# VH-VL binders against p38851r773to978, part 5

Target 1, 206 residues: p38851r773to978
Amino acid sequence: EAWCYFQDNFKVGSKTLFHVLFGDKSQVFPSSLFLCKKGSNLNNNSYWERIRRAKEDASCQFELCRKLQFQLNRTSNFIKDLLWLKDDNDNFKLVLQQRVTKIKQGYYFEVEEGPIIVKFPLCHPLLLRVRFIIAECITSQGESLKKCDLAILYDFNYVESIDKLNTKVEKLWLFERIHLNWALRYCKLEHSEINRKTREYLKKFN

## First folded at step 20 (VH-VL)

Design b5
Fold by OpenDDE, fold request of step 22:
Structure b5 (fold): chain C 206 residues (1-206), chain A 119 residues (1-119), chain B 107 residues (1-107)
Amino acid sequence: as target 1 above (206 residues)
Amino acid sequence: QVQLVESGGGLVQPGGSLRLSCAASGFTFSSYYMNWVRQAPGKGLEWVSVISRSGGYTYYADSVKGRFTISRDNSKNTLYLQMNSLRAEDTAVYYCARSDWFEWGMDVWGQGTLVTVSS
Amino acid sequence: DIELTQPPSVSVAPGQTARISCSGDNIGSYYVYWYQQKPGQAPVLVIYDDSDRPSGIPERFSGSNSGNTATLTISGTQAEDEADYYCQVWDSSSDHVFGGGTKLTVL
């Protein structure tokens, strides 16, 4: 497994940041995704829906789930090498799932994205997942806590090579390593785009 | 004009059943979570139940769990509350209230409908 | 589960500042909502997310939340502000939780 993470600070509350990134009116997704063709009329998001969890705890009684539908960006060299695409239609669309897996009193959120499976010729498929963590800075006054309108966004990106049994492949040959590195680079690009759009929105909001 | 209108309230005996309705207008009903909140005479507000936008998720206060069922018909812009095994302590004005999936304040309320449980 | 405690009543003279408290363990970690309810009427949301006002709510209404206490402040209180006020939070285990309510009397 390969992974990388990014961190950004925002001078807003965690709830605000969440809304900017994942709200119904947010324009961050799916356009920020590397595999997404920007501006496509096929791009849309479902509404977040609560899904009951099998195990409920005080931290999160449910998950929120939505689907991102988007047209595949075929101009990417990364995509050109993909053989998993069965349809050469320019209007080929993908569906990606996002789940809010943790909510803590509006000051902490975890969002899981994926997985997305990318297949290259003669290589094991790559499994890509992203975990977003939004945490708000809390100041302590004695035993009491106070929100300070300073949120931190973490992007954890995971890339795994999997076999036919969905088992992690530990030993990768040369081309698999190359593709893995490419995937990590694309994670950085997505992060940059997410960050750019988020800050652009916040600039307009202020 | 954004509006919620409750109906179905009335007098019922203990152990009886009643079905409340809430008609929504002036907004996209399917875009919002819907809640039931009740208020006993001379008492405060008590949250009763919530239903998600699609109706796939429901949650209840412990006081009504197993007895009440919240549902919705988005094609009719209507929220329902099926109340079974009613008790005297269920006597209250029942309000339907709109909330956002992310912003959880209840920003639109109906006028309420009175439910009286008495022998 | 979090419990919210409000004073049963608060009195204020016209033009003075009214403050209604809502106490709960670490309530400052929650977003607090405030509702106004006049006799015979449905509640009206007056504050959301601790301190934000919905459209149509007068600027004299403000909210704060820190530590174990949230406060609804009404500056320059008017006769029309006489009502019951309820604080509310959302909790992942209890969903919506209301305070007991405070009757504000304008003398």
Scores: ipSAE 0.643, ipTM 0.869, lowest interface PAE 0.7, mean pLDDT 90
Fold by OpenDDE, last read:
Structure b5 (fold): chain C 206 residues (1-206), chain A 119 residues (1-119), chain B 107 residues (1-107)
Amino acid sequence: as target 1 above (206 residues)
Amino acid sequence: QVQLVESGGGLVQPGGSLRLSCAASGFTFSSYYMNWVRQAPGKGLEWVSVISRSGGYTYYADSVKGRFTISRDNSKNTLYLQMNSLRAEDTAVYYCARSDWFEWGMDVWGQGTLVTVSS
Amino acid sequence: DIELTQPPSVSVAPGQTARISCSGDNIGSYYVYWYQQKPGQAPVLVIYDDSDRPSGIPERFSGSNSGNTATLTISGTQAEDEADYYCQVWDSSSDHVFGGGTKLTVL
């Protein structure tokens, strides 16, 4: 198992940042994804839908879920076959799930993305997941909490090697380690693109 | 013109049932969460129920759980509230109101329909 | 669950500033919405996200939210502003929660 995280600060409130990143009109996803063909007309996102959680959480009675549909680029040759969809024009597309797992009073959000399973010959598949955390800086002046309009975005990227039973493989041979490293690099690229588009949008909006 | 129009209100006896409708026009109905909010005579606003865009998620105030059912038909741009086992305390003007998952306030309201539960 | 408390009534002279409070534990962490309701009419959203005004709402309406109190402020109050005002928040456990409402009287 390997993981990496990225952090960025934005001079906006958490809700605003969430909207920019994940809103219905947001164009950050799926185009920021490494496996996405950016200019494809097949790229679209479903609306967020409330779904009941399997386990009741006192802090949140539901999760929000949406599906990201996007056309795969040429680098997507090793995506697990079960995740591939073909359109009427024989284009390969992927449906990726995003789920808002935590919402705290509009100042804290957690969004989980994935998984994406990448298959390599003679190697265990890699499972890629991302957790986004948006938190707003809150300052206390006496008994009053004030929002600072400063949101922090965390991107936690998890890369796991899994066996046929979807169990984590602890001992990896040389090529599997190389693939893990490549996956982490892809995560960095996605982060950079997310950050770029987010800032671009904020400049336009402000 | 964005508007919501409630209908179906009337006089009903305790224990009776009533079905309210809310017709939406002027906007993409399926893009919004829909709510029922009621107001007893001379009282404040009380949220009753919400339904998600697709209708797959519903939630109710404790006061109406098990008795009321919210539903929607996006093909007809219509919101419904099935009210069963009505009580005197359910007497109110019932409003339908839209909300967004991002903008959680209710920015469009109908004019309401009066439900009177009385023996 | 959060509970919102409003004063039952507020009176103001024409041209003066009206302030309507909405109190709740840590309400400052929530986004507060304000609704105006005139007699015999449906509520109208006048403030969203603490301080933002929907299109068509006069600039004399403003909102703030900090700590345990949100405030709707009406500067230069006019006779037509006489109405009931409700604060509201969205809570993950209770969904929409309304305050008890405040009757604003313009003297």
Scores: ipSAE 0.645, ipTM 0.870, lowest interface PAE 0.7, mean pLDDT 90
Fold by ESMFold2, fold request of step 22:
Structure b5 (fold): chain C 206 residues (1-206), chain A 119 residues (1-119), chain B 107 residues (1-107)
Amino acid sequence: as target 1 above (206 residues)
Amino acid sequence: QVQLVESGGGLVQPGGSLRLSCAASGFTFSSYYMNWVRQAPGKGLEWVSVISRSGGYTYYADSVKGRFTISRDNSKNTLYLQMNSLRAEDTAVYYCARSDWFEWGMDVWGQGTLVTVSS
Amino acid sequence: DIELTQPPSVSVAPGQTARISCSGDNIGSYYVYWYQQKPGQAPVLVIYDDSDRPSGIPERFSGSNSGNTATLTISGTQAEDEADYYCQVWDSSSDHVFGGGTKLTVL
């Protein structure tokens, strides 16, 4: 139910911005993630691979999938005090999936990330999904202005249990509302880091 | 210089088997999807099969499904096509072609190897 | 499953503009690729993503794609442009789909 939305404008085409953010040579992920321990040797991304979908329609769309591997940042006071993750492993390694749908209409890309599950004490599990949308700015005649928008949507949903991820909590407890507000503040920090790295990268080539 | 070179074509009887190879050079082979495309004499292009960068995704045209097997060896920069239960309609020039992971077009093609299936 | 239809042949005088069509149901929702194949040679990619040229392809080659028709346009057609031309799309259910090809003749 709860979400936050960020939109930024860039003076490059959508394909260029996609490669800056998500390309095989990009350094934006995983290090921009709030949960990622920056500089860890465990931080690594798989190649993007096409995935085959049965019963897909005839539209000109495709899906690419990759996995972000990173070490959990356990030195943050937020994480130590009030944040739990679903995965508990020996070396605190996390794997997070990103999926790309390229939609030719409107000349844009959509990347879905997650889900990831966070547990606060005395609260239901909180499910986080992130969606990135890159859309080319075009004239009424369909001509590219060589500008694009990046939209990032962080979507939070409390679920009944870790075993019932499809069953949403309809009535939130008081502490759940308080911790949700904290989670929303931390997605703002993550957005700021993504934006900073993207703009610094683009400035180096101007 | 980016190059693809096919080999292994020849004459084979119906029901026989043949293995095609495609040697890649001048580029990072493991970064590309690889395709087989065939062309019967005097006819148009027909896509045959594709394999992903790691080899984890493969797909085949209906006309060859169950009879042909695509594979790759990234350590040898080589693409393969194992062709079993060959039929007369499989007679064609077979091309290997690379495609980018992000693009669906085939930007580099080999010169082709002829496969003839005849009694 | 999308099917691509091309005319079997197109004739053009030297220096004139050639237009080769590729028809398919809602092909405007696909990225279209165009290949040139000269006799005895492998195909060469001349247009990708509807309208973009790979490096080394002359500016006289252009492409468009809207509705049910994609078009390869060659302005100032030259004798060396005589070839077979194929359109191609990628479809999630059929993978790579080619048109039947168009023979361009420069008279």
Scores: ipSAE 0.142, ipTM 0.667, lowest interface PAE 5.0, mean pLDDT 82
Fold by ESMFold2, look of step 20:
Formats: sequence, C-alpha cells, structure tokens
Structure b5 (fold): chain C 206 residues (1-206), chain A 119 residues (1-119), chain B 107 residues (1-107)
Amino acid sequence: as target 1 above (206 residues)
Amino acid sequence: QVQLVESGGGLVQPGGSLRLSCAASGFTFSSYYMNWVRQAPGKGLEWVSVISRSGGYTYYADSVKGRFTISRDNSKNTLYLQMNSLRAEDTAVYYCARSDWFEWGMDVWGQGTLVTVSS
Amino acid sequence: DIELTQPPSVSVAPGQTARISCSGDNIGSYYVYWYQQKPGQAPVLVIYDDSDRPSGIPERFSGSNSGNTATLTISGTQAEDEADYYCQVWDSSSDHVFGGGTKLTVL
C-alpha cells in the first residue's frame, strides 16, 4: 500500500471551497487530473445526483455522485508505453466517479474519487482512490471563522486482478521502484494542479 | 427573466387527488434542484419535497410521504407534484422553488397555487 | 433533527436597526438562510450562508450566526421592510427546516 497526503488552507468557508472544487460551474475538474488531456472536447462532467446513504439508518446523511469524463493524456505521461488503464468503449476515454460521502452540518465535507485501475506490464493492477476532506475552522463555541482546510489523500493499492479489487498483494514485483516513483509524481503533480486551479477559480468569484 | 409559474390548484374533497405543475423559464432548469414548499392559511412555511436535477433522487417531508410524488420533465422545463389521498391539513398555498445542488437556499420562487381540501 | 425558533413579532421605528433571531441547538454549525415574505407574495431570499446577500438585496440587510443563535439585522429599517421573515437551514437528516416566522412591523 502506498499513499500521499496533502493539506492546504483557504480564507473561505468550507461550503464556498466545496462549490469551487466540485460545483457545476467549477473548472477544477477534470482538467486538474494528472491523467486528463487538457482542453479536449471529450472532457465533461455529469450533474451531481443525490443518493441516500443506506448504511446506518433511515435518516443517515445523504450522498451525491457524479461522473467525470475525460480524454486520457498519453503524451503527458512520461511512462505511457509502460502504462495500461482500464479501457472504455472509446479507447483513451475514461469515466471517473466522485461521491460526496459525508456532510456534517454544512462545515465538513468528504468526497471519494475513483477507482482508477492502472496496470503496468508484468505488474499487478494498481488501484487508485482519492479522498478529499474539507473542514471549516470553527471556534470552541461553534462559530465559523470563514476559513477552511483541504486535505487530499491519494491511496494506491495493488490488487490480485481487476476482478478482485478488495484484495491486497502480499509480495511486490521487482519493478516496485518504477511504480513508487510514478505514484509519487502522480499525486504531487495532481495536487499542485488542483491547488493552482482552485486558487485561480476563487479569484474569479471575488 | 428567471420565472417559475405554478398551476393546477383548486378545490378537492378529502381523499381526492390533484396534480400541480410548475413551469420554469429564463434559466437552465436541469441545473437546479426543485422544491415544493407549502403555507397553510395564516401559518408559516413548510418544506414538502425536493427532486434532484436528473430526477434520480426524491425526498419528502414525513407529513406527505407515501401520498405525494414529485417528478420533473427536463425536456419541458416543468416540475410536478402528484398529490393523492388529500386531507384537510394539506390545504395551503403551494410554491415551487429552485435551489442549488445540495438543496441549499431557495433563490427563486413561484407565485404559488392554492389547494383547498374540504367537503 | 434541528428545530428553529423565531420570536413571533419584532417592532422597530423607521431608520432604526431591527434584529430578528433564529434559535436552534448548535445552529452556528449550520449555514443559515433568510427569507422575506410580504402579504400575498412569495418569499424572497435575502441572506444566504449566514451573512451573504444575493444580487439585488440592499446592504442594510446583514446576518450573523454563532452558538445557538442566528440573527438577521436590518439597519436603517424602511417601511417597505415590513414583512414576515423566515430562517432556514439544510440538515442532512431532515432536509430543509424552516423557523416559524417573525412579523416585522415598522411603525
């Protein structure tokens, strides 16, 4: 298992940041994704669709789900000849789910993204999931400071096959250094683009 | 001009049915969650129901659950409320209102349509 | 499930500051919305996200929210501000929740 964790702060409330990152008019996704070919006319987002979180009781927190569609940027991936992705109906078009999985009283949001399945030659499939956490800064009395933090967790997990996504591989193959370097570059570059686009978009609303 | 116009209200006996419509214009209807909110004579606002942008998610106040059905037709820019098994306590002015995703504040409201349930 | 309580009425003289409260358990952790409703008319959103004004709402309308109380404040109150005012939150378990309303009288 490999992971990367990033945290950034913003001088806006958590709902504002959530709208900037994930709103219908947001320009952060899919173009900030490492694998996305920027400017492609195949890049689009579906609407968020509310679903009920069914796990805990009849009144549990709701979830929202949307799909990001984008063209794979094979020319921007430095190891593209060693990279296989889960195919779509049109080769090089990928659909990625985002789910809002937790909302707490308008000051805390969690969004899960993925999975993406990446297979390098002679390697086990690599499962990628991303989790975004937006938390508003509040006083001990519960008052909003109109400031928030964004945390991004990139989680890479090798699986036995594309059919068994919840299984972890116990022994890694000899190309582990290539995968670790690729995963590190993936999360650092994607985080940087997300942060940059987010701050640019925030300026447009002010 | 952003506009919502309700129709279909009227007088009905207890146990009867009505179907309300809300015609939207001046904005991209399919980009908004839609709500029904009602107001009994001389009383405050009571949220009734919400429908997601595609219509894939609906939710209802406990007072109407199982009797009312919210729906939308994005090709016609129209929101609907099917009201069955009507009761005297359902007597109210019914407003349609749009909200952003997450069903946030309701920034545009219709003029309302009166539903009266009495013998 | 949060419940919102508003005073039934508030009276102010023209030009003075009106304050309308909305009380709820830990309401400061919610974003609060305020609506103005004049007789025979539909509600109009005047404050969203505790303190922000939609386009077209005068600067004399402001809001705050902390602890167990959110407050709509109208400075320099004018006769046309006479209306019923409702607070509202969105709650993940109950969806939209409205307060009972406050009649503002400008005399």
Scores: ipSAE 0.041, ipTM 0.588, lowest interface PAE 6.6, mean pLDDT 80

Design b5
Fold by ESMFold2, last read:
Structure b5 (fold): chain C 206 residues (1-206), chain A 119 residues (1-119), chain B 107 residues (1-107)
Amino acid sequence: as target 1 above (206 residues)
Amino acid sequence: QVQLVESGGGLVQPGGSLRLSCAASGFTFSSYYMNWVRQAPGKGLEWVSVISRSGGYTYYADSVKGRFTISRDNSKNTLYLQMNSLRAEDTAVYYCARSDWFEWGMDVWGQGTLVTVSS
Amino acid sequence: DIELTQPPSVSVAPGQTARISCSGDNIGSYYVYWYQQKPGQAPVLVIYDDSDRPSGIPERFSGSNSGNTATLTISGTQAEDEADYYCQVWDSSSDHVFGGGTKLTVL
């Protein structure tokens, strides 16, 4: 029902940006998570693992999966009932899916994150999915400019139940509409933190 | 001083068993996929098996499936290949090689250990 | 399932350019890796991701990959380049797939 879209340009190739954000030992992306408690121990045993797929997509070089675990932060100055819910959900899982496709004209990475389920009191579960797209900037002749774009797509949907994630709620209650403002703040702040920390890392590295 | 050192090769009769080891040093062993690759005398490279960083994913070439078992002990920085029901066509130099979780190539190889299957 | 085909041998005069082909159905959609193996030695990775060189590999080694053919190119070939060369891809059905190898002879 609701989504946010952000796009940022970086003066590095897509492979380099992928390593900076999502590299196996990188803390740039994990430290930027809005829901993560500051200083929590992320990814202590979480590594990207290859998975096997059906044969119908033979052009794909690999698909990777990992799960992140973190302690839920306590956001200040939000609705008190939200704080109760966060205590109940101190251990969320994030599932990141990665696809790498070699394209004759360019380089492309897609990382799917989620779903993350947020339960506010008196509300249906709010489903959050995030998709990161890293695309190489190319010339009209298909050659790399050694620059890339990062697109981030945040998708928020209330769903009927945790067991029925594809069944969306058509009419929102008042509390559910109020918590969509929280979702807008979520995506703006997380995007800002990702962009800031990525650029700080790239400056120190280069 | 990144290195891989194979051991456990030797002469074995058909139908016999042998266990190869690969000792890793100079790098974080648990961060890499590990492979066995073999080369029969005068022949090309043949991939044998792979194991993921945690050991949760293993895969085998059809020629060895059901007879060979790859395993690893990350606390000992050691990769293993248990070879059962050995055949003459398994005669080869066996290499261990590491591959990155992100890169599909094998960037560090051991010097190999010879396995000879003959009566 | 992709199969990789290499010529059994290639001969080149010193200083000339050697080209070693690796043919496979739609290999251009895979990233190709190349290994050099000298007699009595383990293979050494010389090209990764079609065209990139690992640290320590001379600039005379280059690679390309499009359509059904990947090519390892050695410009200004030297005597120490005499070796067997293998191409490799990853395939979801067969995992690591090697070509049959090409013996490069520098005459």
Scores: ipSAE 0.032, ipTM 0.601, lowest interface PAE 6.7, mean pLDDT 78
Fold by OpenDDE, fold request of step 22:
Structure b5 (fold): chain C 206 residues (1-206), chain A 119 residues (1-119), chain B 107 residues (1-107)
Amino acid sequence: as target 1 above (206 residues)
Amino acid sequence: QVQLVESGGGLVQPGGSLRLSCAASGFTFSSYYMNWVRQAPGKGLEWVSVISRSGGYTYYADSVKGRFTISRDNSKNTLYLQMNSLRAEDTAVYYCARSDWFEWGMDVWGQGTLVTVSS
Amino acid sequence: DIELTQPPSVSVAPGQTARISCSGDNIGSYYVYWYQQKPGQAPVLVIYDDSDRPSGIPERFSGSNSGNTATLTISGTQAEDEADYYCQVWDSSSDHVFGGGTKLTVL
């Protein structure tokens, strides 16, 4: 498994940062996604909805789930084919799921995004997943504080090559390794855009 | 003006059923979670049930699980509470209250409707 | 599950500061909400997220929360502040949890 992560600090509380990134009025998604055609009228987000977990979790008894609908940006040379693509027209809509998997009293959030499956000729498909973590400032003992006006965003990106059975492929040949590297670059670009938009919105609303 | 108006309260015998309604106006009803909170005569507030924006998620206090059903009709801007197998201890003023999906306080309340369970 | 405990009653003279406590195990880790309920009326949210005031709520109302105790403070208490006050938190297992309420009497 290949992965990379990014970290950014914001001079707002975690709750505020969450609203900026994922709130109903947020414009960060899906426009920040590299695969998203910016400005498309097809782009929209569903509202977050609670979904009860089957397994008990002390931190949260439910997940929040929303769907990001967006038009695919076909101008990118990185995009060869997506496994979920059924149409070749420019109006093809993609649906990407985001889930808030952990919520701790409004000061800690984990958001999972994906997966996105990208298929390349003569190669195993790539599975891309993203995990966002928003955390408040902590004490010297590691205790989270509320209303610190300092939030940390962690952006974890995971890229895996999978076979037809959705099993991880351990040995990659040359072109698969190249594609993996391209995927990591994609993650970096996407993060940069997320970070840029987030800071832009914070300037407007704070 | 943002407001909630409860209705459907009344006198019912033990074991009976009653359906409460809450009419919302002045805001986008489908954008908010809705709650039922009750208050027995001379007692404190007790949360009863919550329903998500779409109605796909519901949760109940242990005291009413299996007997009460919360639902909503977003096309009618109305919240409902179906109460079955009513008991004397269910006697209370029932309030509907709005809450945000992210902010868990109840910022808008109705005036309540009285439910009396008595033989 | 968290339980919230409030004193059943608090008395204060006009112009003095009223303090209503809400105790719970590790309540400082929760965001606390406070509601005012006057006789024959519905509850009104007066404090959210421990210390923030909704629009229209007088500045004399303030809140704090740390450790095992949240506190609603009413400075310069007035006759119209006489009411029942309830604290409330949200818990992942129990959803909304209310305190038992405190009757504030203005002497």
Scores: ipSAE 0.718, ipTM 0.887, lowest interface PAE 0.7, mean pLDDT 90

